# Designs tried in a protein design chat: VHH binders against F-box/kelch-repeat protein At1g67480. Part 24

Target 1, 376 residues: F-box/kelch-repeat protein At1g67480, of Arabidopsis thaliana (Mouse-ear cress) (q9cag8)
Amino acid sequence: MQAFALSGKKRIVNHGMCFSKGNLDLGSRLSENFMDDPLIPGLPDDVAKQCLALVPRARFPSMGSVCKKWRFVVQSKEFITVRRLAGMLEEWLYVLTMNAGGKDNRWEVMDCLGQKLSSLPPMPGPAKTGFKVVVVDGKLLVIAGCCMINGSLVASADVYQYDTCLNSWSRLADLEVARYDFACAEVNGHVYVVGGHGVDGESLSSAEVYDPETCTWTFIESLRRPRWGCFASAFNGKLYVMGGRSNFTIGNSKLLDVYNTQCGSWHGSKNGLTMVTAHVEVGKKLFCIDWKNHRKMSVFNAEDETWEVVALPLSGSSRAGFQFGKLSGKLLLFSSQEETGQCTLLYDPDASPGTQWKTSEIKLSGSCVCSVTITA
Key: E = the ipSAE of ESMFold2; O = the ipSAE of OpenDDE; V2 = 0.75 times the mean of E and O plus 0.25 times the DockQ between their complexes.

## First folded at step 11 (VHH)

Design k1 (from g4 with S56Y; framework vhh_8h63_2; at its last look DockQ between E and O 0.06; V2 from the best seeds 0.00; counts 0 for: pae O 8.1 > 2, grease 28 > 24.2, SAP .725 > .668, placed apart)
Fold by ESMFold2, look of step 11:
Structure k1 (fold): chain B 376 residues (1-376), chain A 121 residues (1-121)
Amino acid sequence: as target 1 above (376 residues)
Amino acid sequence: ELQLVESGGGLVQAGGSLTVSCAASGFTFDYYAMGWSRQAPGKERELVAGITFGGYTYYADTVKGRFTISRDNAKNTLYLQMNSLKPEDTAMYYCAARSWGTLYAHSFDYWGQGTQVTVSG
């Protein structure tokens, strides 16, 4: 007699000699009774999924409105895999913009040609800053931050997820520790948050990881010293935390803290950057704009952990700051402040020298706060 | 229109004290983290001190224990009290603001035109 194992999404087959009351998890699958109906009458579900995978992404909210089964399928990882194999993945750019005066934020959405699509519903809760955004499993997460309540700064532990299929926000599990101005990145399907300022404004050394399969945050090994105002990037199963400062020093140190997710430990070096006003990952490279010099990018190569510099093709104003977008393996550089003669720049890191820079016709309705790219 | 206007600079003898201030207008002051930077002739601009949205302060090593940053949100004013001044503190001092919409903690989006501090010695 063989032992039976419970499967997460698999059917369980019992062929044993004794039968008693079934697994309560199996019985609770009554909430999935809509899965027994055909996805499209007259077609096997595998064929139906292939047909649905050919529908343009702009129609996903309409598809999710057909019935619970269509909604479930369109939101699944399998559907994204089917679309990828069919060559139907579409890459959209999501840009958080701010109106003049810094009072209101909105998310704008564009396709790969820069054509504006729709805006997202407003983010839930009060206006906040010092939060981080990340994409995991094709969904946009907005994590923590702080807001002003009665003239006092209040750190948040809230986590919200935007689902493009529903065009709506939902709340995920809270962080264990409320934080703002912290580092955040996705590594192998998990979301890491590190450092920042806590509820009383204290500098944090704590770090947490979110597992989307269990929908929980858990602590990982703390940094050896508190760090805030930092950022994170992920390469080869490692989390690279750099920029910012500890409580006690504004220094010129290029302190880099690296967390290896396989062994669960930190190590440090002086191979980072100090103050960064923008960063983005493209392929195995990290592109950063240094606070002191907006005419150049610092580029980190994750394979050999070396830095190089790429000059921006700027004429005139050297004071322009930039925020990054990413589209089709190329960088977009949005001016972060209004200046004369500034336009959106496009950088192709794979093009030959002399042809890497172009201007882009993409225009935002306000100042770029941050951006993410979601492929579906 | 956002404006930052520094004042209070001048000539001071070594060992003396000086307070510079920065008047802010055209925005909700409470929603901005503030800072002071300086640039001496022939040198790069450096961050001297900062104060967060909630009043947490931080300082460059070269000024710790001598300089104190503070803010008065009711008056929309940022201050830098500079004590035990040295000739090396001679620089143009700039007021800076990080807007609520900027998600990088040390990215100051707005700068004043500066006020000169000269320490003779």
Scores: ipSAE 0.405, ipTM 0.739, lowest interface PAE 2.7, mean pLDDT 81
Fold by OpenDDE, look of step 11:
Structure k1 (fold): chain B 376 residues (1-376), chain A 121 residues (1-121)
Amino acid sequence: as target 1 above (376 residues)
Amino acid sequence: ELQLVESGGGLVQAGGSLTVSCAASGFTFDYYAMGWSRQAPGKERELVAGITFGGYTYYADTVKGRFTISRDNAKNTLYLQMNSLKPEDTAMYYCAARSWGTLYAHSFDYWGQGTQVTVSG
């Protein structure tokens, strides 16, 4: 039993720039003073909010610059609700792209027509891999991951948030446990992080949940078995964790772990997938690409918990990795390979059999690292 | 026992091409991220290219566009196609393996004995 000397990967104690609790309190205290002012002079605030909700999404940053109260409203979850009620919601696709040089990672944003709108400000922090992205309340979260520091792999607990309405990045509370290659999903306004590799490369069983209201991470019940490389999806208020590997399992586990967010407990089934290289939820379906077969995607129906297989319209022995996106209820298939000129494919799940696949006009400036769709 | 055996190294003229290969045994090749590192005389070992178990690839800036890493899981073999070779590419090339698939931040756990690549100017 040769003791694999786990090389002591030094936890970079990020000296927490104490963003002084004062700025959060300043936000709350500042909010008290400006909240007394009318949003729009001469209008009730509810009417004023409706007026603001009619403004195109592309102008939200400008609205946020008008005054503190406008900024507060535009960034609020309530504002999205008001827009929804007004029928003014706009779906935008955010894609993290990597250039051919691998040095320039940029977030690109496209509208519902696939037209490039703009690039996001540079993402804070070092270049990382093994991170996850999730959307919560119209915000993009970039969670944890790992990077090379002085020749050593360092797991991160850093969490960054992009406000799509204000076009700005901020740092959120760190995870309790730094990790990479973990499962992550939003469920009922909370962000769940499950498993992954820890600071020493160990498989983790720990799970955390982020509450945007309290801005805190809290441990939940751990997985029964540590898992890395797993992915998560949310259906009907439950968290589904699929795929991945464990040091204690022979091969890839097909175990499905389901977390009931109401009772706070895990239950398991054997109806899961193995390792998945890409996944996306479109409607009530989960689309997955298995790591062993990139010529097909597996589709999970959460309503009946059935799987179907859909062939990818790929020609040749393409060992190309793929990433998924979604836009307007359609699945987007991006190539992860640097091969310049690969067309984005679109899958319409509602189309007639044999006509589901189309070429998309969406063109990325580089290889797709990840994507999210944000409606606001 | 996990073994990585490199082959295909040799002398090549500047501008030439060479393919090095790594035969893997003693482990489930499909589950490992693989990579190529090189070490030139008097220099530190550097990661040249990596490939995850999922087929994602990484390249050092110095070799990007010139080198291609690939894997054949059926043959348990890792390849590095090197094109447009430069004298600066002269090094011992090592095959490397790791049991996790994270790319871009790889520290490999297992190494081969290496194959010498010499590029003459």
Scores: ipSAE 0.014, ipTM 0.367, lowest interface PAE 8.1, mean pLDDT 83
ESMFold2 (binder alone), look of step 11: mean pLDDT 81; pTM 0.821

Design k2 (from g4 with S99D; framework vhh_8h63_2; at its last look DockQ between E and O 0.25; V2 from the best seeds 0.00; counts 0 for: pae E 9.9 > 2)
Fold by ESMFold2, look of step 11:
Structure k2 (fold): chain B 376 residues (1-376), chain A 121 residues (1-121)
Amino acid sequence: as target 1 above (376 residues)
Amino acid sequence: ELQLVESGGGLVQAGGSLTVSCAASGFTFDYYAMGWSRQAPGKERELVAGITFGGSTYYADTVKGRFTISRDNAKNTLYLQMNSLKPEDTAMYYCAARDWGTLYAHSFDYWGQGTQVTVSG
């Protein structure tokens, strides 16, 4: 843990972004102090920031190209806050797809109307599996995972961030423990990773939290038992870990591990699910597709910790799996394996009975691996 | 009892193609992740390809672009299409199954008896 405190002193965090010390060295800082120049000549900087916050999100990369000060402001946490207060936040859907040959992963992007936008730059580093994606402070993080090298699994600790304002990827601090098939979720601006498999395939009980202000990972209280193949969701300052297996149970169990971030402790119950193939949070509810039955969703209400079931409107004996997207409070269900007549489904949980399901015109260029929604 | 039976192995010339199949019985095939592993004489078993119950696939670097894994849940059958075969691909090919999780060879719970693939140069 002492290395994290020393490492934290070597990073400069400004407006919710992590800058390496090399981006702002002493000589460059003295000769080019962009924070002293006005953003817009003739305007106080506070007023200028409010004007810039009214510009549509699609223009952020162009705004970042104006000068160093504009780029710094557009990348900042303050800018997102000003846009939120001004009611200018825009919701975009990011879908990672893989072509039929398994050769090519790419991120496809859609706006709140379902219109396709330009794709992201390729992710850096080698192709991996068992990684997790999460959104924090309007940025997409791709965390850890593993790859096969010479017939052996190699777990990774690397973390990459996509910055929508720069339209680029950068590397964040590594996890303390390399892991794959772990649970991951954001809670109140912090990113949690829990369990999984480590470097030698060992089952993990360790958990870590990322603080964007310090740009560091630190350990939190471990699970009582190792857990892998699991997932996490966040509600009301708590981290809910469900699914997967533990070495201390022979079979799958409905264990629900809940971490209260206020008091820093775990609490368990038998009110979870065994395993799911897809999950998504909308409002106060968690929607899951059980690995044993792809013709229904199990829906968890975090307010009273109860479950209900919603049947999918599938014809015949379809066994296609689904992956979730969300857009404007609605669920998108992308088929993981195409069958005759099965297209993308749209579910509106707030619509009247009999009108909740529709088909969607959205077409992906490949199979959906995962998706996130980023508001900026 | 869960059973996995491979077939379709044989002798093929280098550069040729071959499809091996795995018939599954005694379990609900749709709910299992499946894979192909191979073992040459005197060597360790290695995972060649895997496929989830949702259809997501994995391939070892040594076979990427040449091999294709697929599953037919209606027939409870797993396939491996092998193209552009090399003498290095000569091995016993095993079908494997796992009830969920990572598609890597050391995590599979059930194995077939294997089918021999021999690639002559």
Scores: ipSAE 0.006, ipTM 0.325, lowest interface PAE 9.9, mean pLDDT 80
Fold by OpenDDE, look of step 11:
Structure k2 (fold): chain B 376 residues (1-376), chain A 121 residues (1-121)
Amino acid sequence: as target 1 above (376 residues)
Amino acid sequence: ELQLVESGGGLVQAGGSLTVSCAASGFTFDYYAMGWSRQAPGKERELVAGITFGGSTYYADTVKGRFTISRDNAKNTLYLQMNSLKPEDTAMYYCAARDWGTLYAHSFDYWGQGTQVTVSG
């Protein structure tokens, strides 16, 4: 009669601060009453939106402070569309920087000229690693990750959103599964999260999709094999998952998993990359830095599914990690390590052969953790 | 045979800097999460810093902002840059490795012999 000691997994009820559900319902009911008011007195709302769309992006927070209806319009996806039609879109670079001490992570914002703008409010939540950042509908999402708590790595399901128009952080719905070192990409207005490590450090095969309209995460078809350390990119409405490692493979996986968002199915190919330390999409190309070779980047052309190799103009120690950014159709190469004096490099894919690389005037206050480009 | 060999320890004055290194051999370094732990006299071994195979880093609160863990996969070497050292940082520093890229506080598969770091006040 062997007493199966039921190891009571103490559910550490993270007393997450109940951000009172109360304010979300107030937003929907309040939306009905203020929507009846003219956006600008004396103007049709469509014309009024066009007028607002002509305002410089830097003034959006002020616009959002005028009234509830203005706030609603400025934060809307429609507003970006109106700005696009008006030719008023502005591209800004957001860079999470870490100081030499690793204590102060800050989001820096730069305009298309590389001029520093006002800093973001502090990011909510504990300092994390292994999180992913993605842009959807002009909003920055910081997704999941892990933190060290009492000497243990704890996976997070927390999702934070920064509204670039309102200059404010909010918390979104949690992932269904807490994870870190996963693949993440936006595809057709939806955010996909794939694989990673779970709460017990297990390799995950599960994948989730976030719908901004419903504000919900939903499971999609799982990967055929658990995969961690992978990255994702989106091309032509498909999700490409590359790199990483599976428990079922010896070494790093070169498997490319492609998710068709229309049919909801995964397809696999062997034309993938191994471990990638940095990646960025610029135009129709995917730029990757392989972890084994920091002296070159691999460039994927999604149109013909070919790879090319481009040498990095690196001087000095091969120890330097790099992160990518993008601005105005150009690739930015940031140092991820505190090496005194490293300049930001710029790669222009449209430049003549041999002249693609140049020094950028963009200077970060610290090492680049990650970057996103947001157009609004 | 899997080996972790620490080096770079020594005597340093408070406020000084020191870099310790760990040379790894006998295994595929690229697939392992690596970490630094330390043990002071009469104290328990504590995890100081960790780095996943994907490059994600974490630090103990006591060293956050002062220490930087990094890895060179081409050299099979782990590093710990220690800045603004304090007498409280005096300890034997151990290199640790774990397969499958996840680090849990005391769940390393392999340990080095350690390198002594002494910070004088």
Scores: ipSAE 0.028, ipTM 0.472, lowest interface PAE 5.0, mean pLDDT 83
ESMFold2 (binder alone), look of step 11: mean pLDDT 80; pTM 0.813

Design k3 (from g4 with T102Y; framework vhh_8h63_2; at its last look DockQ between E and O 0.04; V2 from the best seeds 0.00; counts 0 for: pae E 8.4 > 2, unsure alone 63.5 < 65, grease 28.7 > 24.2, SAP .753 > .668, placed apart)
Fold by OpenDDE, look of step 11:
Structure k3 (fold): chain B 376 residues (1-376), chain A 121 residues (1-121)
Amino acid sequence: as target 1 above (376 residues)
Amino acid sequence: ELQLVESGGGLVQAGGSLTVSCAASGFTFDYYAMGWSRQAPGKERELVAGITFGGSTYYADTVKGRFTISRDNAKNTLYLQMNSLKPEDTAMYYCAARSWGYLYAHSFDYWGQGTQVTVSG
């Protein structure tokens, strides 16, 4: 009867730097009083919103500084809708770059022409790895990950949000379970987090969903098998979880787990990929780089659930890892290694065979850690 | 038998670069977190860098921005690219492996014999 010593989970109470709770409450405690004021004096609010929607995206932070009501409008999901209807949406590329010295991670922003815009404010929190980034309602979320604290790797439950319209960071609700190297995707305005490694390095089967409206994480049905190193993609309102490994899996699992967000259930398929080092969704296609072969990308078509292989135009024995980006319906291929002089490549899926690959003029200041495209 | 064999150590001038490698055998490399530790004379062994299965990397503050850890799973090889080397980086560098079942970044299950890196000022 060997007494399994329940090692007391020392909850490292991260003395949360009081990021002033002020900005989270700004959504709910917008004093009823400022909402009664006209957005623009002399105009109905709907017309005023249309007027504001015509302003270039680069000026949104300035608009947010005009008054509380303007700030509220500019940061709202509705505003993006109004801009869409007005044909004023602008697609921007956000790239987290690491300099050759690894000390300076910075978010770089580029417009649809690849022109570098102003840099983001420094990302809050400690430097982390194994985190995921996702876009929801025009917001950039940096989710969980791990960091070294006093020589130990510590899993995080921290979630940070960057408002691209206000050019500001805020902290969201923590995950229920701290994790790193997990799958994450946005589906129908909700953010799903699946699997990964937990605080003890255990493989997780748990999955959580974030509701931006309630600002809460909730557990959903767990995976049938714990998975770490998996990635997620969203197609047709479903969450696809591919790749990764489990301690209980013999070999590389090609298992595809699909979560139906409507019925709240998982179903499995064998048509998945193994381990993927990079992935991006462009249109209705998922582009993946397999960890075993960096000379090709696998392309998943969600409409017919078929896979295609596309060769990467790489010369030589490049051991270089790659990261993906997307801009204007095109795939961007970034080098993850500090090899000085690597050009960004662009893949146009709509181009004629043999002409899909081009050199991009996009230049990063460092190696690409991750990227997201945000339309607003 | 699980083996970790380090190579690539040597004498380098301050400001120089060096890459050390670790050949892994006797285990499924893909299931292990890998790391580099170093021990200088009269000092305790310290974790320098680690890499997860997913490719996530972590570094000690002392080497952050100068060192890059990478792995080639096809070759069962771990690498540490060391740039801008300093005399303080002089140490025996050890390759380390740990099963993913237990993540203690500072406590690896297996260690190599080490490779000596000497940085002359």
Scores: ipSAE 0.029, ipTM 0.530, lowest interface PAE 3.3, mean pLDDT 84
Fold by ESMFold2, look of step 11:
Structure k3 (fold): chain B 376 residues (1-376), chain A 121 residues (1-121)
Amino acid sequence: as target 1 above (376 residues)
Amino acid sequence: ELQLVESGGGLVQAGGSLTVSCAASGFTFDYYAMGWSRQAPGKERELVAGITFGGSTYYADTVKGRFTISRDNAKNTLYLQMNSLKPEDTAMYYCAARSWGYLYAHSFDYWGQGTQVTVSG
């Protein structure tokens, strides 16, 4: 181990407040002169918004560069509603890939048909790992993690957002506690981070929630015990944290910590999994691959809180690493790249037995690190 | 080209000790999770030990207390110290690396060619 102790001070001062709102009164700015000008000369603004809603999503950065009013409209919740009513919402898959050379990574973007689109601009800041990604309000957030600097591990509290309308990264408010290997999920428009390792490599029980409307992180009730190497999923207003390790659980490895966001409290049970190498939520189900058996996935049904097993369609005795994605209500299974190669598989949980698995046309340029889907 | 090259295998009597090493190149070693897996003839591959880039370790129950995984980031080398060896430890031992991703995952993307460990006795 080369971990070293860093200052335990929390990053309280937010130098990079949320770009949508923070120290600024956006309501007052909406009354500025540019909001009084018509979106399109000769058209009422409600008609103009309908016209803009028909433009393919790939053109949003171009639309956002026309003027401040167009940029504001394209980023608004109203615009997404207009696009939904017009039947113009588009679902895109974002996959972070790493090439075999180990230093090249990039976000690859594709549509629901698997057609590759532009890649994202490079992520800001130093290369890091142990971070988590989530989607909130149609934006991609990359949260915290750690990097090695001068032979020493440095935990991060940084949070970055990718704005699809600007095709650019920006910095959001820092976490109160720098962390890596933590659990993270979105629940009802808020982002939760739980546990992990801190600046000194210590196990964390702290948890925080991000409100995109106020652009702030706030502590919530801590876990009863520290937890790291864990993951989180959200169902019905609850945050389910499982997997990983705690110093206090050697005899109870299937611990599940559940946070009820409506009551603001944790409760535990033994209805979890010990260690998970991949997970994804599709519908009201959580699909997991246990690290000890890669020939099946364990499926948690959020409605009745039961587990079931689904065999993976693998032949032979060899086993490979897997990661999940999702697209159009279906599960994607990305496998590690080998000389013989195993292509991406697609699982439709609603299809009839015998037809649930098929080959996907999606091809990645490297190993999948993580993926999200964003609809706009 | 990412490469993992194992060495240090061989024949050892029961109760003995052996260290296997894995030299890594072609990637940023410090940011990868690493592990050792083994496969005995006629058996499925078994994860033996893992180590995160932050130094947190994991061991299979069958080797806990006898095996120690470690990494030397300055030398881009992964180690497995095996003590109190038993005949059931006889297997091909593979070094493995996981690319960037969620740190809770132990699935590995890259594998070495393996080094044979044989315990007689």
Scores: ipSAE 0.012, ipTM 0.436, lowest interface PAE 8.4, mean pLDDT 79
ESMFold2 (binder alone), look of step 11: mean pLDDT 80; pTM 0.812

